# Ledger of designs, part 3: VHH binders against q93235

Target 1, 248 residues: q93235
Amino acid sequence: IFMKTLDPKVPRFYGKGTIIGVNPGVGYQPWLKERPDSTLIKYNLRDQKSYKAYLEQMKTYLTKYDSNATETRECGAGDSNDDLEKNPDALPCRFDLSVFDKGCSEKSDFGYKSGKPCVIISLNRLIGWRPTDYQENSVPEEVKDRYKAGSIAINCRGATNVDQEHIGKVTYMPSNGIDGRYYPYVFTKGYQQPIAMVKFDTIPRNKLVIVECRAYALNIEHDISSRLGMVYFEVMVEDKPVEEKKEL
Short names: E, the ipSAE of ESMFold2; O, the ipSAE of OpenDDE; V2, 0.75 times the mean of E and O plus 0.25 times the DockQ between their complexes.

## First folded at step 1 (VHH)

Design h07 (framework vhh_8h63_2)
Fold by ESMFold2-Fast, scan of step 1:
Structure h07 (fold): chain B 248 residues (1-248), chain A 122 residues (1-122)
Amino acid sequence: as target 1 above (248 residues)
Amino acid sequence: ELQLVESGGGLVQAGGSLTVSCAASGSTFSYYAMGWSRQAPGKERELVAGITSGDSTYYADTVKGRFTISRDNAKNTLYLQMNSLKPEDTAMYYCAAPLEYWTGSDYYFDYWGQGTQVTVSG
């Protein structure tokens, strides 16, 4: 018997890396890795234990933004990641989580305790991809009031007519969606992936709601069959008495 | 959801050639990098080749110069042309892709086909 040290080699395509592509896919959190085939977010308002896993996943996901200041830079409104490809010493913009302080922060349990759960929306990392702006009069109707040039607008709706009747009011943070200053992505040390959050303000109790979220930029195609620029998940916020008897 | 079906495996003599193919169902094929992995009995799964949507290719040192990966986006098909086969290339070969409904910020190949067996006699 001998002590063997293994350096696990994760091939580029199996690692936490990037893929060169044309259109980004859309992802969400909380997605529970122990249930990778499930897109269901289901919890009971009266049972804190029922949503603990979702809160822990959200916290774990957001830990990636706790980067050392030397690996990122503070960016103002005029700053961007445009020089990352050409300048090896350029630092990526630091993503500011304080934009989520209106009910989608860790302090507010990401809205779960209040029955207004928040969901993170992000784009798959594509090397060199940048959002292309719509012309002002060409912005899709469903995002025209929240679209800003240089950003990727997010819109979430009920996937069916019944779901749309039930989904209720949805709040977007930031209201203009994912800020384009964090693009392009290249293999840059310290890169912080931009995200948006969606808060379900008036989702009904004890009803399953199937949600469809789409990302909007001129160069993002929406294709239901291929799920380009869009993602589906389900939300069920229960308000039921906690069962005390679990044993024989 | 993306469905991957491998085919073209079989028995081949050392020094011979074989092409395995992967038929993908779904319109996401052209937008994703795809790969070929293999697993021999008692060994860990190894990525042997990868190809991006822009046709950039990557090969494991064990197969570099002998294997060629290619894709036909019009047919939603991925290919692995294997030349100068060795007994050590004997393995189950798997087509690899990301899950269609991506739900995280980390991107990786986590969807696998059923595999096709390649046996090289020596």
Scores: ipSAE 0.000, ipTM 0.158, lowest interface PAE 10.9, mean pLDDT 77

Design h08 (framework vhh_8h63_2; at its last look DockQ between E and O 0.34; V2 from the best seeds 0.00; counts 0 for: pae E 7.0 > 2)
Fold by OpenDDE, look of step 2:
Structure h08 (fold): chain B 248 residues (1-248), chain A 122 residues (1-122)
Amino acid sequence: as target 1 above (248 residues)
Amino acid sequence: ELQLVESGGGLVQAGGSLTVSCAASGFTFDNYAMGWSRQAPGKERELVAGIYTGGSTYYADTVKGRFTISRDNAKNTLYLQMNSLKPEDTAMYYCAADSPYELYFGSEYDYWGQGTQVTVSG
């Protein structure tokens, strides 16, 4: 639809002359369309109805990978979407969702039922953009232990000191972050956007936690004011008795 | 409760100009990237132009130099100024809102309006 009318080289003009033009934004899921102004992920462990919408949103978001799977190819460790730039007839790499099977799949209700919610992290699609690797000695300290060349490392922390105390253990799937094999983004029908998931393993109950997630590559700059290279959202996992709605 | 209402469509002669507008309500307009898509009979819907939260713009190759997208956040209104119109520009034009975190319009739009018809006679 959209891809047929665009020159693959053109979309890079976003923020021409500014840092925004070269830096991808960071997005997250689940984001509920019915709550467009809310960045809060809030649900009650004792109330399945309270997190149903989040599950549905996650499922819906991930359905796109199945929907266009026939328009993709299997890619091994040495493969990448670089071929798409060389050959317009090449099929894009199929994204492997199995990397999320350990607690962040539909089977596990994406961790919501167990009180370990998973959040999808993604980068905005910039045509032709690909992550630039850090030099070994220049990897930021906060991702040094998980960083792999060819990937975009993700690190989430509490936005404030209090939040950092509350956020608890965080697991990243995969640990190295977003797999760079799926870059660059190109205008092709079967392109599958690479993602990573963040699992909050020990997030406290009945407390609001403001989360800041940053993406790390050499060519990703972080700016708090513009929120480039990062995303904020809030998580609150409640554990409270469900109030019976008296049907008046 | 989110609504996008397009207006300003009509019949115009080739070479003419037309401005369509989109009134947004039910959400924080300034947090969203906005865009115009169009769909001609028998053709797929295509993105025409986009404008991001920071004001950066995008145009399809077919409309570059002729169309201008703009937004007025104070009025929650999106505009598309169309100049040098061609018969091939004839389509239903739709206003779209994208995720606050999306900097590029993909195939998945968050919200659509009902559309406004633009017809260019040759």
Scores: ipSAE 0.022, ipTM 0.359, lowest interface PAE 5.8, mean pLDDT 86
Fold by ESMFold2, look of step 2:
Structure h08 (fold): chain B 248 residues (1-248), chain A 122 residues (1-122)
Amino acid sequence: as target 1 above (248 residues)
Amino acid sequence: ELQLVESGGGLVQAGGSLTVSCAASGFTFDNYAMGWSRQAPGKERELVAGIYTGGSTYYADTVKGRFTISRDNAKNTLYLQMNSLKPEDTAMYYCAADSPYELYFGSEYDYWGQGTQVTVSG
């Protein structure tokens, strides 16, 4: 009935009315398209079926990062995608998922089976946008200990005082957030959008936690009413007995 | 289930006008940015127009001044008014919905309709 397409030429329109040079939107995964109006991540630790859909969504989302030496290049320290704007033959940097291997990969069910669920955080693709740096003395306190020039830092907090008391320890992968070497976005085959993951290491059982995550770069505006530069979702990790199956 | 159904395509003579519509269901329409894209035979898909939840719009240079995107949130309907049509506008036109939460299955728009054909002759 409806179709999903992968089309790098279709930019997201968010912010103040222009595609380029405007504030990026922030999104998250896993978001279930079967429940398009829900931002709730809810499952029972004792029931693998209760989180299976989230695992499938994460796996499907991440397939675009499968190795492809033909359409991407290896990038290390000092490399960037700066050439993409001027050279149509340039290859974009390959995004390496191995940074997520410590508890936020398929091998660990993205943290769901251990009650430490991982959530992908990403920015929408604005043509020509790239992060600009805070000066050393202007880095927001929330990300000061993790901030690196050239990167987009991520911070997640509880949306209310109660949520903040419950959210517990959050691990950021990479700790510096999204590396800016993968910017700017241009329409090119093989472009791999950079992402970060956040892992909720000590989120309580049987309590709903409303989470607010924000992206931090000098040129990212935060606006609560328009949700610029931020995203909200809810996490409910249950630990409840499962109704036993009846024998035939 | 989220659905996008395009309609209003057809054959029109060059210089003519046509309106295509997209009926949306299965989600809270007001919360989604919406857009139109098109794909001509043998060409890559092109974003034609987009409209944000706040009403701001975008148009591709190839259609600017000739096409108008609009939305009617009370009817859950997206529109594309196409004026001064040219043979180069011949394409399958797709409606798309943009999730405010999932930053996309590899595309800025997560959901696409099946499309409606617009053919411009003459």
Scores: ipSAE 0.030, ipTM 0.472, lowest interface PAE 7.0, mean pLDDT 80
Fold by ESMFold2-Fast, scan of step 1:
Structure h08 (fold): chain B 248 residues (1-248), chain A 122 residues (1-122)
Amino acid sequence: as target 1 above (248 residues)
Amino acid sequence: ELQLVESGGGLVQAGGSLTVSCAASGFTFDNYAMGWSRQAPGKERELVAGIYTGGSTYYADTVKGRFTISRDNAKNTLYLQMNSLKPEDTAMYYCAADSPYELYFGSEYDYWGQGTQVTVSG
């Protein structure tokens, strides 16, 4: 029998440890705690209550990136978290949410109200892991136009031929994927996990679409059975009349 | 509802071995990262070992080489084999399940069992 989650006021052990394993898994949001075994994102455009839980989950997840200037540092091109492996007092790179201002910010309700929902994509935290660049001319076809050396490209497609017909246009933010400056990860206070968002610009109404997202770097292998380097979820954006209820 | 039930704790002499186990129910076990945390009176809670989907493992430096984490997805059970036990290993040991989609131990979505007491004398 379970009783409690970790108390956030109890100091966590931020000591040294070792991870054995070389291939990251891929996670997504919004995943609702109330339905832990469901990967379905389903809502009705005409019913704000139907997507409120997803918006709340997105907002809650992103509070991890609230201003934390004393525990993070600004990182430009060419910077990385290399120092974190040797010096736990070194500050991790600050992740800037403004990269999502193209329709995937809180101000845009993460695209849900407009029927262009955004989904967060992240990689698991493997200590000391960093992306390795593809060699020139060896970048996979599906990410060639958006691949940038030093980054992890993201590609989302329909899981079946039918889903691929229905998924429509997808926009990636940042367009080049997850920047490698936020790697390597070590157990340090203030570490800000880099994320990408995927916006479903033209997903059809009233159709279930099964989505497969993959992360791309030379040292990321894709294995469906072990859920490595890829993730599945379903999206259904309904556009149906809502029964009006009056309560007294 | 997600439930975690630990068992196998007890009293053991320094240098001895003990295996604790965690029976999981109410969720798709093989989608979750699982772990073991411990807390002794007057000390901070410590993440001891973790095992991810696909079998990648984590060990705190305090237990590396002595403890082994494993999972049996068919039985929905997590194990921690503890060898060469020391008095400083005395603690309540808690089973933990972490979000399959956050992929980060200690998130707000962690679930914990009631714990099992391990006491090392000697």
Scores: ipSAE 0.246, ipTM 0.588, lowest interface PAE 4.2, mean pLDDT 82
ESMFold2 (binder alone), look of step 2: mean pLDDT 79; pTM 0.793

Design h09 (framework vhh_8h63_2)
Fold by ESMFold2-Fast, scan of step 1:
Structure h09 (fold): chain B 248 residues (1-248), chain A 123 residues (1-123)
Amino acid sequence: as target 1 above (248 residues)
Amino acid sequence: ELQLVESGGGLVQAGGSLTVSCAASGRTFSSYAMGWSRQAPGKERELVAGITRGGSTYYADTVKGRFTISRDNAKNTLYLQMNSLKPEDTAMYYCAAKYSYSGYKLPSEYDYWGQGTQVTVSG
């Protein structure tokens, strides 16, 4: 139950999907099991069947947050997972999905039907890791308006100049990113990994947009070659007539 | 439960320097954001300095450039180095700690407090 702290200078793999180390990687959903090597989110607005798999994957991913009070606790301002490191009776903070009710909930088909698709952003699990605050004068320009001390800010941009021109307006939920109260990560069955969602409000139709999302905290280094602190995926929202099956 | 004990207060002449310390026990010190607050007779408690878990610092305008906050996680100790002291720096100085990652610039944001150490600046 008690977490053992390892030297972060030498990262180690500890369990499937869990890393002991210094710098978190960034993941996204929806990621389809049938196409594990694909980072492409592609669908046709006029064909509900074209995005059904993405919606089902999102719904399945979010079922892990249905934990009850036995394994988690409600956390407000001033709460954190700090006690989990030395107190076996402490419970991890429950993650509240209602923050996504502004167009990124199941009721809204995660924005897919309206052509404003939502993407889940999460940090890889690093045992004992927690975000370090930027000093006020050192907050990166791209997140300065949405950075809050104690949180991990998320910023998504077009990966190239063309993609940046096309990506349009992006909405972040929560607006100031992933709250640090859900850290440090501890290896326990009750732990709920905090997430953010990114909504693509004005992404163009019939154009492939390559997206780069970065997580921001003082102790998150961005490394393109290792994909640390960042993730890439592509979005293609088509608006095309549905092909009818030709009669023989 | 986290316990905080301040030390190092005393009498110092205007223009002098003093270091106050705060020893933490009972819980993992490195899990807390820490701060120093002060209260002069008849006045409200003022947060003069804060330091996050990762070492980011905040200073009130009244002390910026004169005071330095630092922490030693191996010794479970918080420090406040006070330089160029003024008579108006005379106050009881309190060590503070908080669990939450959010906010560290207001006294109301802190959860745990020590008993205080008196600093008197003559001038």
Scores: ipSAE 0.000, ipTM 0.112, lowest interface PAE 16.2, mean pLDDT 80

Design k01 (framework vhh_8k46_1)
Fold by ESMFold2-Fast, scan of step 1:
Structure k01 (fold): chain B 248 residues (1-248), chain A 123 residues (1-123)
Amino acid sequence: as target 1 above (248 residues)
Amino acid sequence: AVQLQASGGGFVQPGGSLRLSCAASGFTFDDYAMGWFRQAPGKEREFVSAISWSGGSTYYADSVKGRFTISRDNSKNTVYLQMNSLRAEDTATYYCAAEYYDSSGYLDEYDYWGQGTQVTVSS
């Protein structure tokens, strides 16, 4: 009683009415409001109308990063949101969308027109949660070449061996994943949720590919049944003639 | 069609209690974080509480901590807000909202919104 109350792997408890999770879930964008239960991203390269809704959803999602200088601050590599709990004048770190200028920005139509669609990956917000670094010799093989201390690495693969043969080349932005300077999450005005984008450079036409994305840090467990540390979605980039809806 | 139906509002005296319900349909409820927001006359809509998709994480505005409790029943596609020790400043229209795979206190991040239910705390 009044002894040890904090563990490095357990997020800080902020109050009697606050329940804090210990492992984040992973989410993705875009999804369409007309198909809210679908995890399928499907569009036809020959039909601009088929992907317009995805572009609008992505653009709308990213408007939350249109913050002014009074609500956010520029953060260096060694900074974090740790001071947000103790200093009422502290501002959350500003998230820079220019890291997506390599083919996953609004200027590139998020890759959709070129058949190289981009998908936003984010972690669910857990109050007080922050990533814990792997020890040097314990970084998982699939992210070893892209892991950076203080960050959350992202890896997306085909969910089955067949999907993995079909998924092709995948590009990650930022290449080292989600930077830990945007953590811990604190419920405060101006907080900017960090995101990564995944670009499917060579996904095949007219083929459904089931994708599994995982987030990597020592304190992230991978469990799909509990939606911890991983997410599934499907991508289908069609290249088919546009059919007019028959008049009745 | 996606629908969020908020109910349970009404008139109460200071110190009283109310339980709000938000029934969801037209989407996979278990994939969504749920939030409660309120808007008092002449003021902007503000965050009240949020709950993660599983119910494992909850968030509260400082003004309601210790008085309000958010919960959900995924088998009934319903989120609840138990409001205790109500104050005159809690008078507002209360809205429920859904956000895919996340929970936040920022209204512009929520994907679906309900019509609202009026709560009036007055003696």
Scores: ipSAE 0.005, ipTM 0.340, lowest interface PAE 10.3, mean pLDDT 81

Design k02 (framework vhh_8k46_1)
Fold by ESMFold2-Fast, scan of step 1:
Structure k02 (fold): chain B 248 residues (1-248), chain A 122 residues (1-122)
Amino acid sequence: as target 1 above (248 residues)
Amino acid sequence: AVQLQASGGGFVQPGGSLRLSCAASGRTFSSYAMGWFRQAPGKEREFVSAISWSGGSTYYADSVKGRFTISRDNSKNTVYLQMNSLRAEDTATYYCAADLEYSWGDTEYDYWGQGTQVTVSS
């Protein structure tokens, strides 16, 4: 049994997480610096000004992946950042944003205008940490259809029974989650933190939905009280008439 | 935006102590993880220590663990690095940085402040 409601005494904002440890925290975007205590993504479909800050935040966050090619390398399946542990001159794997071209790119305004908003999910950097694979028959039910050995699966659900009824269809990009080739993390120039995006395809209008996202690997424990391996945020997509500001 | 200013460096003998300060301006200081990095002559910049936004979690490079202590005072918008049992290899310019990637968790540090020189020599 998971939490039925959010406890008002438990902080909804987790802070920055850890650099050294054994269990990663989970972060999300867009998180706006002008609202640092808020985990609420709220906008009106009829008012582009209401979601402009989220789009700008998403674009700004993703510019870090425009890094110089000389600071990163192309990595195929089976590659990893293992060389970075022994040779700091080795180049980290380049993260390819084209995996988000199915409705979560800048060209699609990250789904916001269409009422299918996308949210970035990332793991906090833990120096030397890497995902450990589940055994085939031990993969949790909620991710088994999207789990791939060497990767970290992401699953987002409604935090309460009411939220789960309302959250609707969720699409994950990449479909198999965060690829392990970007691990282990070491402090290295040009390191590109891998991310996933979650698209809320059928989230209802004018309803607050509390979302819980979890990261899945054998060595990721989920702790509801400390919120390790998991994150909460709220989404409210409004469909309300816009009042025009008349210039005087 | 956050602007950072590091201070407190100087000359010390081996075994001595120094306390570095990183003064921040900007409304969102208490929302950022903060770190200390150093660059010795002829070497790459390296991680020294970090502290979470709340001060509840602290991290240290193996080379300084047990000798350095990081702390923060969010009411003063300041991060401190207490350096004890200083060694010649601690000689470097020390920089403070804020994590501004607008994500929960420790990501790439931005807003590298002004450096402060620490020289440990007999």
Scores: ipSAE 0.006, ipTM 0.265, lowest interface PAE 10.2, mean pLDDT 79

Design k03 (framework vhh_8k46_1)
Fold by ESMFold2-Fast, scan of step 1:
Structure k03 (fold): chain B 248 residues (1-248), chain A 122 residues (1-122)
Amino acid sequence: as target 1 above (248 residues)
Amino acid sequence: AVQLQASGGGFVQPGGSLRLSCAASGFTFSDYYMGWFRQAPGKEREFVSAISGSGGSTYYADSVKGRFTISRDNSKNTVYLQMNSLRAEDTATYYCAKEPYGSEWYSDFDYWGQGTQVTVSS
């Protein structure tokens, strides 16, 4: 398990060093600009000030998805970004945040107030990369019930046996993960990076839980040492009285 | 504001050489990976090469290994791409790119600069 705090001087392009390749990295939000090295999401349910910064970071991250018909287009299930390569007038698919309306939207404060915090999961952008479908009998057991051809399934678990006992129920939005219509990635003005959210429905109070999230497609290999196809972070939802500072 | 200016492209015959330059401003140059990408007419933009902030690590697409060399001069805020043994298939607009801001690992390059056209033809 890799738990070391990120060094702000560590290159974003890490591991075996190929920007176009077979193995994307996985990122998450929220992380705080004031603590760029920390992977810890820690807050107290009884203290709204303790999670305000996380909510603001999530809201800021999601402003890139604001509705703008001039830079993006509506895409249905049969659409894709394939036209971006050969048509200079093609617009990238607009990413619809309404898929997060079941407890992971801005209106629900991303689940933080209710003790069911949501975390954004994204893949790094590898130019020209597409998810490759698993063959029917090769879909990993942990995502089998939520896997959809053309998409990237997400699964989050406790990093150790103790963490797995504590993590509780996890909900994925969209349930089938990141939709393949946003691939291949091509640098284009207005491109909206597809994301998924993971909601921790029954995470226990006052316990640190170390989380490992993996992305699943045939051409995503999971490698802890190179941090390919997976990411680690920690969650601690406290439910304790706010310390009153008595003024003397 | 981040500014990247690519230059050094031109017309060259197969087997020839060109050196591209990318002048950068608006950020702490030595703290970021820099890269070169290219796009031929009607094709996807593809990775060519990348170099770490210190210059200690370099990466190349398989199609250019042994022919292209990336380097940087942090005192001049400039990245270079030395292209040798050029082939017709290397014909493309070449773009300089900067590693994006943020704490996400394995992030793609952001802040694309002005491209420079390379044409390899007899």
Scores: ipSAE 0.000, ipTM 0.172, lowest interface PAE 13.1, mean pLDDT 79

Design k04 (framework vhh_8k46_1)
Fold by ESMFold2-Fast, scan of step 1:
Structure k04 (fold): chain B 248 residues (1-248), chain A 122 residues (1-122)
Amino acid sequence: as target 1 above (248 residues)
Amino acid sequence: AVQLQASGGGFVQPGGSLRLSCAASGFTFSSYAMGWFRQAPGKEREFVSAIYSSGGSTYYADSVKGRFTISRDNSKNTVYLQMNSLRAEDTATYYCATGEIDYWGSDEYDYWGQGTQVTVSS
């Protein structure tokens, strides 16, 4: 049903005027430039060539976090980017990729080799935007166990009843989602966009699973028609014999 | 092509008021969040205010809260910045931009517009 409402010919990275709406959109990686109209992540566990492009895209995306200490600062739990507006010498918070070292790092081939692929989830940069906390009694059920005040919770589910049966166990890194210390987003040199990763621990072999991921904060509305607060993609992890001649 | 044209700047005394306008063309204005930034000589460009596409949510830099008001008129494809109680430190060139930077590309600042100079001085 959702596939009938999405425009398959307009990828989220095209910068088209008709794509944006009220609150930040949600993006994902790996999105391949060679297949800009595709939201499909499809690979064969038995064929490293089938997922090499996804690994290269993940690596390329994450190079933006390779910055020297003079352009960013280390931020603790009490810090935020609020100082960027008051102090022209303030530096944006450094985003630490080590949180992904538990199965979603380059060393683990982002889970692809093990059939537990990881997907990057990010909020599009919306000038001056920051998450507003839910009140304790108003946190949506699907994120209640992982919601933390000051953060944006991420929840990924199967888009249909069949997909939800097939999606299996999903792990979120960080577990409480995207930390609010990296907000508000302001146009500034060295800004590091915070991300989360979603690992599909038990996704079935040889089945297409349609995934819907939503970002949760009081000031994020979910709007499928405007692609706001939510994103769709498909995952197909195949386990099939390789018919290509092996190279020595 | 996306075009943003800021206007309404000028010379004003401390404590005075100015209203800036940003006329937008080349995109579906009502679908985009809009923001104001400023840059003083020798300083980095800094955030001033943002208004989301619906007009229901607004954000302000701490330095301008309570003094500046952002608004928009989707029928005129225009975003406004009402500046009250102006101070010498508000002196800068003011720029308007779309609020969703990822949809325009960070390396292409063609969407920023020309800016409008605000000078607060006795």
Scores: ipSAE 0.016, ipTM 0.277, lowest interface PAE 6.1, mean pLDDT 79

Design k05 (framework vhh_8k46_1)
Fold by ESMFold2-Fast, scan of step 1:
Structure k05 (fold): chain B 248 residues (1-248), chain A 123 residues (1-123)
Amino acid sequence: as target 1 above (248 residues)
Amino acid sequence: AVQLQASGGGFVQPGGSLRLSCAASGFTFDDYAMGWFRQAPGKEREFVSAISYSGGSTYYADSVKGRFTISRDNSKNTVYLQMNSLRAEDTATYYCAAGLEYGDYSLESYDYWGQGTQVTVSS
């Protein structure tokens, strides 16, 4: 209860129908609704039952993108949701899950079976909020090579020096982060929240790794206590014999 | 078992007032933002109001702003909606919902939903 009230001056969102200049929170999947207080993703590579709940949660989360062409539109570079607020007949941009087909799809068990688990990263929906571009010379070093103007870059690192040594190679999908064409968010039927996935390509076996993911845009400040612009979770990929059946 | 029990609905004349309550159980109430949504016959479910996990921030749809007040009592695991100056267009089934606090007003952002309570405003 203390951890939730330590920063009462920085609310996670504001009391106004149109919100401008507030920091979005960052969320992740999978977390289990039966254990909402847990941020631990832990499974054993040798035991499919140990990761089934995470796969089902990921599948359930992604079902919200199952819409037909009449509810959404194809968006190209330079498109945005600017007209949605003024025109109730305008369609929101369609979010294409095929961007995750490089090892973070349902067919690949979201990388869990191969020991390369994928995690969904999303931003909360703040009415009227859109990312503000960094100036070319002001892009943070950790996202410089993956930053695209008009978009939100994602970067995940080990939360401590030890975790950073253990986290290994991380792959981002889309590589340039969350595309700005899905912003600003407005109340609109058929709106599809854009997401990114982070794949842990070389995370070590039998080691707990604490992960910190941050979202990057000029108007996103990072605040741990309010979960603004960043999120924490833990990953433990075990490679252990299933009890009562040891395999070499 | 997660439950959200909405109550306090009923019949009221235009200009009247009602107070809705939503009692929550089976989850860590203090971690969740709470929202009120409504659905009139033949219409889609729409946002009415939301309150942050601490109660420090409140949100209102333009159609109810200045007339409705959302509040919560974390010691009682309850969220309230005080409805004043009621109009015929406020007639709907009112639903309470719980979601992790990410400032999200879409139906998809809410993890748990109540069964609803009917509000009818008529002369």
Scores: ipSAE 0.000, ipTM 0.284, lowest interface PAE 11.1, mean pLDDT 80

